# VH-VL binders against q9nrl2r1430to1533, part 99

Target 1, 104 residues: q9nrl2r1430to1533
Amino acid sequence: GGVHELSAFEQLVVELVRHDDSWPFLKLVSKIQVPDYYDIIKKPIALNIIREKVNKCEYKLASEFIDDIELMFSNCFEYNPRNTSEAKAGTRLQAFFHIQAQKL

## First folded at step 7 (VH-VL)

Design j125 (framework fv_nezutatug)
Fold by ESMFold2-Fast, scan of step 7:
Structure j125 (fold): chain C 104 residues (1-104), chain A 122 residues (1-122), chain B 107 residues (1-107)
Amino acid sequence: as target 1 above (104 residues)
Amino acid sequence: QVQLQESGPGLVKPSQTLSLTCTVSGGSIDSGYSWHWIRQHPGKGLEWIGSIYYSGRTDYNPSLKSLVTISADTSKNQFSLKLSSVTAADTAVYYCARGPYRSDWHYYMDVWGQGTTVTVSS
Amino acid sequence: DIQMTQSPSSVSASVGDRVTITCKASQSISDWVAWYQQKPGKAPEPLIYAASSLQSGVPSRFSGSGSGTDFTLTISSLQPEDFATYYCQQANSFPLTFGQGTKLEIK
């Protein structure tokens, strides 16, 4: 653990943010535009929140970081049917994440 | 390392309710994983009973849906199975298990408890 | 419900043999199948997920293949610790369903 792992987390978050399929995950879902989202999703999270946690050194283990990223994808697939643009973007971004996370 | 342990009565009488608890250590049941109950009848294969997710959502095997309830107690880091109106056919080894996040639709159980034997007999 | 049928129900083999176990789904499930190994008195352990992805820590002699309805688990060179019962499981839809199991026994 330590500084080396946190540098790897920062690099991976940047790679996810820059990916073409990150658009559903950049910020929390708007309550005004999607009012039922927070009735269904009990632990909302997004890449901006995860990046803030990385910057505050809140992840002590790679598993904690991976858990938050997987929670983000889990929320996407819980709310969005599999045939939606959001779910398809999530599927591709999650596959990309799994390849990159092998380095952690 | 995440570990799961089942606990409950080894013997239950017909028509009663079977209650089992799974205690999770090394990780939180509130972490976005799915948490499952699976059973195995003597000399037979595996039967999925149901699951609970961090959102409180439950999914049950339709063959058991009117008889089964799965609940979670995040303060104790436990999830539990209640199976009502048991018969001799419910005699089995009961396992609790962790599945990946719902975002990974390849629902496979990557961590299992050791199993607890339940006999339904008068 | 999606029914998973394994063949053979049992197989006898020798150490060093190539062993193949098949699993057939009653409808197309893409690649959403997992394989487990269970030794007597023990809980099942995951071997393969997504039809062909090897679980971390599982020896490379295990491999999975298939898509649609027909899936295969292969052990390229059987070791003494591989004598166990193997189960396939579909993850395409609820309820999750398992095959009936294949018991791998010493010849």
Scores: ipSAE 0.006, ipTM 0.584, lowest interface PAE 11.9, mean pLDDT 86

Design j126 (framework fv_nezutatug)
Fold by ESMFold2-Fast, scan of step 7:
Structure j126 (fold): chain C 104 residues (1-104), chain A 122 residues (1-122), chain B 107 residues (1-107)
Amino acid sequence: as target 1 above (104 residues)
Amino acid sequence: QVQLQESGPGLVKPSQTLSLTCTVSGGSIDSGYSWHWIRQHPGKGLEWIGSIYYSGRTDYNPSLKSLVTISADTSKNQFSLKLSSVTAADTAVYYCARGPYRSDWHYYMDVWGQGTTVTVSS
Amino acid sequence: DIQMTQSPSSVSASVGDRVTITCKASQSISYWVAWYQQKPGKAPEPLIYAASSLQSGVPSRFSGSGSGTDFTLTISSLQPEDFATYYCQQANSFPLTFGQGTKLEIK
């Protein structure tokens, strides 16, 4: 627990950010570019928000960190049809996350 | 670890509404997972009833759509099934389960409750 | 809606045997199939997701294969604890549908 878990979360977020398929997830979706997004997605989240929460020690359990990452992917699949570049990127990045999450 | 536990009446009279609750511990229903109800008739296979997502979106088996309501109470970390106008054909073991939206690939229904037996009889 | 048909409905086998169970979808589901094991009186347990990916903690003697409409679950060397009923499930579209189940029995 504690400091060890925080270090592991930071490492995992950095690996996700560096992945080629992270582009839909780096920051919150723009309301100007995607006006209906926030009508559909009630709990928006992105890697920059998750990283900020890690840095502020807001995750007390590994399950809370994992839940936020899974929420990010679920938002992607709720909003984007399966054949979109966003959904395809999300599918590949989620698979990568599941492999890395075995280290938690 | 995440655990699911069904609760509700073991005996329901024909024409009444069956109400079941699933209590989730070790994780939040207000997360990116989908939450499902599945039933199993005596000696038979599995039948998907429906699901709810954190956004409030519900998906129901079309064969049951007019009879089924699934709702969530995030303050209690519970989700519930209401099945109206029950008959003897609704006698089954009812399971709640956690699942993917579509592409979470790690699990399709990764965590299941132990099941609760419901008998519809006078 | 997508119908999932399992074969066989039951199979008798001995410890050490290689067992295969098949599942056919009424239309293409790509690789969106999962397999479950259910022992008498207990809830189903996940075995395989996305046609071929092994669930964490599941023994490597279990494997899945297939794409499109035809899928197979294989147990390479049957153990005593593997006698159970097995179900396939498609996750391609709602409603989610399961196969009828295959009961694996001691010969």
Scores: ipSAE 0.008, ipTM 0.602, lowest interface PAE 11.2, mean pLDDT 86

Design j127 (framework fv_nezutatug)
Fold by ESMFold2-Fast, scan of step 7:
Structure j127 (fold): chain C 104 residues (1-104), chain A 122 residues (1-122), chain B 107 residues (1-107)
Amino acid sequence: as target 1 above (104 residues)
Amino acid sequence: QVQLQESGPGLVKPSQTLSLTCTVSGGSIDSGYSWHWIRQHPGKGLEWIGSIYYSGRTDYNPSLKSLVTISADTSKNQFSLKLSSVTAADTAVYYCARGPYRSDWHYYMDVWGQGTTVTVSS
Amino acid sequence: DIQMTQSPSSVSASVGDRVTITCKASQSIDTWVAWYQQKPGKAPEPLIYAASSLQSGVPSRFSGSGSGTDFTLTISSLQPEDFATYYCQQANSFPLTFGQGTKLEIK
């Protein structure tokens, strides 16, 4: 049910936040530091926003939660060249997410 | 599971515009994926036509020049291909496909439609 | 454009055989290679991505290797359902390009 699903989503988000490679994803990208980001990325998202949605019970299906996490990684790979620290962190964190998401 | 389904005319006359639509079910075209059109000429290999991102960004095969346009309609969960000024060389099976945008497997196609046959003849 | 050349263009094999298909890129593409299987009248299905990563649900007898310009798809013990055409695809730069295909036929 909903209560068990919310607990599972919360646990997964917490594991992602605590991961060493979460640093590019903790909060929205800075417009000051990266001025062209919002010209390229039309659906910005970050772990703090996803966690808020989990806490407000906005995810009715596991697939909706998974889609938001995948959107976050897609934004990273769209904006950041493959050889960047951001893209490398995203690749490792996404692999970790895929293993953890098997619990959903 | 995510499913893609092509629809459009089976027959198009030379010099007209080919219009194909891909309907996506089981997932949103806004979900951070890339969405592709690929074609296969009879008895030949695969040719990538172009793609559209959830952001609205498009990439096209330069060999098709200004003849190709790909667009998305998020309200219908569809993306579409328009190919202008068609000739007999555009006769092919047309596939729509989804590509995950990932740094380790960028722009490979993980889900494909069944394909729709298009014949260009007078 | 990056050209992808497959060898051989066709191969005849028997069930239980080890089959190797190679793909060469005209310039270095790191590990940005995917492999697909296509059966007559059907859409291609993904097998391998990032040169060596197995797509979920694909049998472990399929494996990929390579980096730079030279890539290999191996089927360790051919099964009846594996007779198909195989395509490599580069994902390094636009336009995306496919190899010409390798047709795997019953001996």
Scores: ipSAE 0.007, ipTM 0.655, lowest interface PAE 9.4, mean pLDDT 87

Design j128 (framework fv_nezutatug)
Fold by ESMFold2-Fast, scan of step 7:
Structure j128 (fold): chain C 104 residues (1-104), chain A 122 residues (1-122), chain B 107 residues (1-107)
Amino acid sequence: as target 1 above (104 residues)
Amino acid sequence: QVQLQESGPGLVKPSQTLSLTCTVSGGSIDSGYSWHWIRQHPGKGLEWIGSIYYSGRTDYNPSLKSLVTISADTSKNQFSLKLSSVTAADTAVYYCARGPYRSDWHYYMDVWGQGTTVTVSS
Amino acid sequence: DIQMTQSPSSVSASVGDRVTITCKASQSISSWVAWYQQKPGKAPEPLIYAASSLQSGVPSRFSGSGSGTDFTLTISSLQPEDFATYYCQQYNSFPLTFGQGTKLEIK
């Protein structure tokens, strides 16, 4: 990676944050309201963490960035039943991400 | 815009079940929020009883020893509290409240009902 | 359960004064504390969440600070409508718990 790749990651994260369906992904899930979440999900992640990693130049390859975004969606689908608001938002946001990621 | 209103009996006899209902207006209980019951004993502070989420998940204060049940009726836009085997210690003002729907903020209560007084006495 | 201890239990102050109320958790709760104001005969109203974030519509004279176990609520210039009881609440650990309350009285 280079400066241009890091700029592309930042732009994509901003587009995800601004999407109407980003609300379940902006920050880590609350342990108080969802106490069994961290018993089920062993690698929690959210958009604010991913953006911080981009800002700190922690992604050396586009595949590493994509893997973290996909982990975020996988966690959503593993924890939340298909008919929930979270799972529906995740499905739509993931489709949007796949379209945008093709430009990387 | 969103308002919550408690309703139920003002007097309950010891050993009976207390039943309270919270009616929500200006918003739907099926909208990504958490819905809570809190009580306040005379001259004391606040005690969290439990909550129900739009998904149907419930959480209860362990100090109530599974005597509590919270349920939701989406068709009436209401959620309810049942406390079984009440004693004089359950005399309190009971509040219903809403938690915000955003994941990083849904665990504090941003909208409260006015409260309903319940006395447990023979 | 996490115990929340407020100090002082009561405070007397005059309009225009700066008032500070403290809240101590029995174990670390990061920044997961909210503050509420309760006037006699009324329901609590949220003031602060996440230790320092001001609830929408709340006057800027209210502010919160702290992390870990020690938290403070500050009223920079007390107004007549601010005489009330104030409660802190932790939401780091289950069950949710409140402090015992601080009564703010005129004088």
Scores: ipSAE 0.006, ipTM 0.542, lowest interface PAE 13.7, mean pLDDT 84

Design j129 (framework fv_nezutatug)
Fold by ESMFold2-Fast, scan of step 7:
Structure j129 (fold): chain C 104 residues (1-104), chain A 122 residues (1-122), chain B 107 residues (1-107)
Amino acid sequence: as target 1 above (104 residues)
Amino acid sequence: QVQLQESGPGLVKPSQTLSLTCTVSGGSIDSGYSWHWIRQHPGKGLEWIGSIYYSGRTDYNPSLKSLVTISADTSKNQFSLKLSSVTAADTAVYYCARGPYRSDWHYYMDVWGQGTTVTVSS
Amino acid sequence: DIQMTQSPSSVSASVGDRVTITCKASQSISSWVAWYQQKPGKAPEPLIYAASSLQSGVPSRFSGSGSGTDFTLTISSLQPEDFATYYCQQYDSYPLTFGQGTKLEIK
């Protein structure tokens, strides 16, 4: 059910935020600092936005929550070359997410 | 859960364009996934044709690049394959598939359609 | 293009046997290999990704190992439902390429 799923989403987002590799994902990329980002990435998202959606009960299904987290990782890999610290952090955090998401 | 279903003509004439559509249910094609076309010739292995991403970026197998076009229609939750100037060598089972999450590094296919048989014959 | 070569092309084994299938890439692909199972008349289904990560819902008797150019799929205790053709696939670079397949027949 809904209540158990929402509690699980909050727990998982908190675990992601606390992870050492969360730093590229905490907030939306600054348009001023990275002006070409929003020309390349058409659906920007970050952990703070996902957390707000969880808190507002906007995820009706676990699949919707998972899709938003995976969109965040896809954006990272689309924008950042493979050998960057951002892409490496994203790879490790995504692997951690896949393990934790098995609980959903 | 996400399901993929191929549709299109089972018989195509040589020199015509093969057009196939993949209908996605239980999830959106306008999401962080890549969407792929793979084919399997009778009694042979698997051949990757190409992919499209939510960003609109397409990648094609170089052996087919001049002949293949992949497009997406987010309003219908579909993505499609067009293969021009077909010959008997294009006779195969065609699959659509979802690649999870990673656009830059390319990923394996985690969800597959059931496949549709296409015969190219006069 | 990266060539993926599987060995053996076919194998027959009994229920309870340990079965290994190997896959060799023509150049280093790090850990970017997946394994699929395909039953006659059906679409391939994923078993393993990133060389050693088990796909959700896949029985623990399946395991993958390897890095660089040499990869192995192992079935620790073969079951009747494991009759199938197995394919490896590299996803280090485009075009994505598959091995030729290994047919597993259960005695």
Scores: ipSAE 0.006, ipTM 0.594, lowest interface PAE 11.3, mean pLDDT 86

Design j130 (framework fv_nezutatug)
Fold by ESMFold2-Fast, scan of step 7:
Structure j130 (fold): chain C 104 residues (1-104), chain A 122 residues (1-122), chain B 107 residues (1-107)
Amino acid sequence: as target 1 above (104 residues)
Amino acid sequence: QVQLQESGPGLVKPSQTLSLTCTVSGGSIDSGYSWHWIRQHPGKGLEWIGSIYYSGRTDYNPSLKSLVTISADTSKNQFSLKLSSVTAADTAVYYCARGPYRSDWHYYMDVWGQGTTVTVSS
Amino acid sequence: DIQMTQSPSSVSASVGDRVTITCKASQSISSWVAWYQQKPGKAPEPLIYAASSLQSGVPSRFSGSGSGTDFTLTISSLQPEDFATYYCQQSYSTPYTFGQGTKLEIK
């Protein structure tokens, strides 16, 4: 975790947020709209939470940042049936992330 | 106790648009569940048409994708199916159903309407 | 699309019999299978979800088992009200698909 790594994490999160397929991941899933989500998903996370952690310098290693992004995708595929709009968006965004993460 | 009731025309002419509505009572359509249309052709099994989710997102059976629109009206507690350019092959009993959002059993349909018969003929 | 194939297409049985219906998926679907009962002129009713979980209000003589590609619905002691058509359904991937149905008839 140095200042160079922090800047790289911020840039990557911004690129993910701007991606067309980020819509399922921008904010935490609503408990009012999807009440069973938090019964199934034990470690909920979203891009706004990850970005806040980057800004607060909570990631000491690139692996910790990557783990949180991967958790976000794992939650998506655990909760959503395959071939739903959410799962398709997750698949494409995860592929984009894997390409960008090679730079870390 | 949640109940679903289909309504719409029993007879539709070929090339016209079939419009069906599902009225939900005893629960709200704007949270907590997915809402589905399923049909059953005479003497045959069940075919999933599509669904609408909490976010307003829809998923459609690819065999019907360009012909199907599902929408929700939360003020009336209803969701609706529009099937364009119908043919005799669209003759079926149409059901609306509720599905839970639970991952390990997402989705099965836990509440069904009684079904409405639609005949497509000239 | 995932194909669900039921066996047998029909079965004749007597009250008190143990009846087994099978369902085979064209690819692995974990435990994302539900079973429905449909009586003539009526909508399907859920019996089993997540391959083996009994729907609230369904009698304990109904049970489900299986994972991956092979799934089974069992009725341990057939009752008169159980004569119906049974369907399996996968919820692993859209489009969600049903088996062709198994008709359970009086012997």
Scores: ipSAE 0.012, ipTM 0.660, lowest interface PAE 8.6, mean pLDDT 87

Design j131 (framework fv_nezutatug)
Fold by ESMFold2-Fast, scan of step 7:
Structure j131 (fold): chain C 104 residues (1-104), chain A 122 residues (1-122), chain B 107 residues (1-107)
Amino acid sequence: as target 1 above (104 residues)
Amino acid sequence: QVQLQESGPGLVKPSQTLSLTCTVSGGSIDSGYSWHWIRQHPGKGLEWIGSIYYSGRTDYNPSLKSLVTISADTSKNQFSLKLSSVTAADTAVYYCARGPYQTDWSYYMDVWGQGTTVTVSS
Amino acid sequence: DIQMTQSPSSVSASVGDRVTITCKASQSISSWVAWYQQKPGKAPEPLIYAASSLQSGVPSRFSGSGSGTDFTLTISSLQPEDFATYYCQQANSFPLTFGQGTKLEIK
């Protein structure tokens, strides 16, 4: 996208990072703490990586940005059982994202 | 704010099992944080004992070789340490602590209990 | 196990001094070092994580640097409340290991 789209992506990522439920998504899952994560999740991603991609102007379309955010949530729900604190945080943050994404 | 408090016996006899509990307030142990036990022998530095994660996964210091068990009770918001077959060498101040979430690349303990003194003596 | 060696074991300094404490890992740990301050009778408190990131609420006179095997904690202008024992900790692999500590003493 253009300059205006990049500004909108940055604003949305900042809102996600500042959300109380962002804690599972701020950085990549540690292999030290969760050794089997990378055996299950083949396309890992986190908010810090997405923010870096926004800053480097790597998203050409809003759909590409949305796809990366949705991948992040998909990974969360694939790895974490439904009743975990991670899955519950992911559910709430994803709902918040869907509301905010209407601005894109 | 999150607070941690250790509790357990101040005196344990040799060959018995040391049992300590950490009570967490202001936050849930059923969260993405790691929960740790660290000890400090009199006049010496810090020794990491082990940790437990939200998933129930535990990691232990190999130096303690099957003598240590860490467990969590999410209904009471507590996690506990059992150290079997104690000797005078297990005399130390024991701390419980919270570590950063698994997504963080830097691993440190950001919240600590005040510590509880354990003496192993007959 | 990764061994962490601190130098010096003790240092005497005066208020206003610049103090430097070093920590050496037995193998490369990238930037995965944390630093703690412990006052007598108290639990350790975090100062620095990821070698150079300042913990929230910690005064800016504290700074960390280094990568690989060699790490440094610096106090730019020592204050009376800074007299304590300082510990480094590696976060690269389990078991987590600490340095032996550096006692910062008043001259």
Scores: ipSAE 0.005, ipTM 0.581, lowest interface PAE 11.9, mean pLDDT 86

Design j132 (framework fv_nezutatug)
Fold by ESMFold2-Fast, scan of step 7:
Structure j132 (fold): chain C 104 residues (1-104), chain A 122 residues (1-122), chain B 107 residues (1-107)
Amino acid sequence: as target 1 above (104 residues)
Amino acid sequence: QVQLQESGPGLVKPSQTLSLTCTVSGGSIDSGYSWHWIRQHPGKGLEWIGSIYYSGRTDYNPSLKSLVTISADTSKNQFSLKLSSVTAADTAVYYCARGPYETDYHYYMDVWGQGTTVTVSS
Amino acid sequence: DIQMTQSPSSVSASVGDRVTITCKASQSISSWVAWYQQKPGKAPEPLIYAASSLQSGVPSRFSGSGSGTDFTLTISSLQPEDFATYYCQQANSFPLTFGQGTKLEIK
């Protein structure tokens, strides 16, 4: 993407990072803290990786950016049972994302 | 600010089970953090006992594995240590501590309780 | 288990001195070392994590360096409140292990 597209993606990632429910998504899940995570989740991703990709202009289409954010949420729901704090945070943050993504 | 406070008996008899509780305030134990027990024998260094993750996973020091159980009660925002068959060698100050939810930082402890002294004596 | 060996076991210094404490791991731990300060009767407080990252609120006179097996904690200009025992901890693998401690005493 172009300058305006990069600015829009950066703004949205910053809004996600600042959201109260971002804590499960800020960085990759720890292999030591959650050793079976990487046995189950084959395409791990987190907001810090997505932000780096935005800053390096690696997203050519808004759909590619949206796909990476949705992958992050789908990983959360795949690994974490519905009643966990991670899944609840993911549900609320994903709803926030869907509202903000309408601007892309 | 997140604060941790240990509680439990100051005196335990040999062969009994030591039970300690850590009460967390200013934050939830049902979050992305790891929660640890560390002890310090009189005049000695620090020994890691074990941890419980937000997911319910536990890790124990192999030297204590058969004797130690760590559990969490999210309704009370507490996590607890049980150490069975105690001896005089288990006399120590016991600390609870929090580790961050960040892959790059691994297991260091960023918040500690004040410590509780446990003496094992008849 | 990864053994952490601190050197020296004690050091005497004066206010204003530059003090260095070293920690050696029995096997490579990348940069996964933390340093703690403990004053008598108090809980340890974090100083450094990931070998060189300063914990929020810790004075800039504290710094950490190293990777692999050899790590150093440096206090660039010792203050009266810095007289304490310092511990390194390997954060790489279970069980977590600490060095035996270095007692920093007033000269």
Scores: ipSAE 0.000, ipTM 0.579, lowest interface PAE 11.9, mean pLDDT 85

Design j133 (framework fv_nezutatug)
Fold by ESMFold2-Fast, scan of step 7:
Structure j133 (fold): chain C 104 residues (1-104), chain A 121 residues (1-121), chain B 107 residues (1-107)
Amino acid sequence: as target 1 above (104 residues)
Amino acid sequence: QVQLQESGPGLVKPSQTLSLTCTVSGGSIDSGYSWHWIRQHPGKGLEWIGSIYYSGRTDYNPSLKSLVTISADTSKNQFSLKLSSVTAADTAVYYCARGPYYSDWGYFDYWGQGTTVTVSS
Amino acid sequence: DIQMTQSPSSVSASVGDRVTITCKASQSISSWVAWYQQKPGKAPEPLIYAASSLQSGVPSRFSGSGSGTDFTLTISSLQPEDFATYYCQQANSFPLTFGQGTKLEIK
């Protein structure tokens, strides 16, 4: 098949998904696996949802895209104590995102 | 670097219970990851057996659910598979592997080397 | 259960060739496909996750594409170390299921 030219947002989402620290963020937290998550986190989001929004051209401004990514990290740090593997992964991935987002 | 190593008997008699242990080093099983057993029959592809999370939650392949138990021993950094009432059809290479926690299910990023189990009288 | 069907079951190729392996899911799995490489006597190694994301350390000649039910793994310029069996895996729902494998052989 042909090569589809990716948007800047799509390229950045792919870089985030590819990152070793993306595992807590790939899909929405399962209510079955973590029953109290949705009692605490009122605006859940994950990379698969953000990627879908990019593919549907739902982000009109870079700020809207950045806000969704930052919401994802904010949710991580609100739910997960600082000493957890989730919070540590989130800290490293957020730093990577801040570097990559300078290209936007 | 995370490493996984399977151990257990290479030969099991029909109707007995197969017991395998996976020893993990370079990372804790009491972590946000899932821990899995996967097998490969001679000349066939890969079959997922089941998984365990740090919470103690287990998920099993429905085709094996009545026969399989997966457990964890965090003090030894090990998780184990018991497969009851084995038959010749359970002859396979058995792998342990690490999967993601929060993504529900993802890819297996680290695998043990595999251990060959033969079910024979 | 979601059935994963790979084609071809085997392919013969030469070093430098472009090789494409396909994987078809019996129902939509969005982008939740991983690809693995297995060499004789060894455990599978991850290549691609989330249909198109390259695992760290994997050469850039490997790429994945697709969504829904149809997925492809491409090796843009085959190297001697790439002769192996390749497996796709769906990560959309339980039980986790693999394709039957595609054996990549020297022509």
Scores: ipSAE 0.005, ipTM 0.572, lowest interface PAE 10.7, mean pLDDT 85

Design j134 (framework fv_nezutatug)
Fold by ESMFold2-Fast, scan of step 7:
Structure j134 (fold): chain C 104 residues (1-104), chain A 122 residues (1-122), chain B 107 residues (1-107)
Amino acid sequence: as target 1 above (104 residues)
Amino acid sequence: QVQLQESGPGLVKPSQTLSLTCTVSGGSIDSGYSWHWIRQHPGKGLEWIGSIYYSGRTDYNPSLKSLVTISADTSKNQFSLKLSSVTAADTAVYYCARGPYESGWDYYMDVWGQGTTVTVSS
Amino acid sequence: DIQMTQSPSSVSASVGDRVTITCKASQSISSWVAWYQQKPGKAPEPLIYAASSLQSGVPSRFSGSGSGTDFTLTISSLQPEDFATYYCQQANSFPLTFGQGTKLEIK
């Protein structure tokens, strides 16, 4: 708990950010560039938001952290058709996340 | 008003280890930023050496293979560079710099130290 | 490693001129490029990040554009304090790499 959990969440978020397939997930989707995104996705989230929540100690349980990461992937697959580069990147990054999450 | 200041020896002999320290004021190194070392050879451009995150994770330029170690001391609000087995090719101005948290993977450097000159000579 | 190539290597210009500097990445870096200004004997200072975002405190005569592999820094009306060396940097992946620099000189 506490400090050790925070360190583990920080470590995992940084690993995700550095992964080659993180590019669709680094920041919130731009409303200017993709106006219909926010009509479809009701709970937008991105790695920069999750990282900030980790730094502010807003995750009390590992399950809360995992839920936010899974929401991010769920949003990707809901908006992007499966044959897109975004969906393919999301599939690979999610698989990487599932392996790394065993450390939590 | 975050400020960074490099310190270390101005002259190092070939084959020795160069040790430099960056002192951070006006902000904490344990704050979600990335902290970088960059060097500039006389009359040439910029070369990224490596970085350390608030989590303690490090990234190094592969060209420097196992010659570089970057560490942080949160109690002193400092991060440090050790470059082993130096040669005349390591003569350069060395800068420490901060990468913003809000940039995510956007690894630009928003605050730089003034630089410290290191000469490798016998 | 991603190679960053700047053009031109040097440019001579007069106060009031519009100056354009280009930077080409050896592979796509999306919008993850930053631009820095360096004056002799001084540390680099950030001008632009994420290809087109102006760093706080930087004059509006500086602008950036581009995506993918081709990026441009523009100074719309050159001032005396703008004579310096300019560097682009890819901010996409490690190792971080810089262009060779463009020296902006008085005509």
Scores: ipSAE 0.000, ipTM 0.568, lowest interface PAE 13.6, mean pLDDT 86

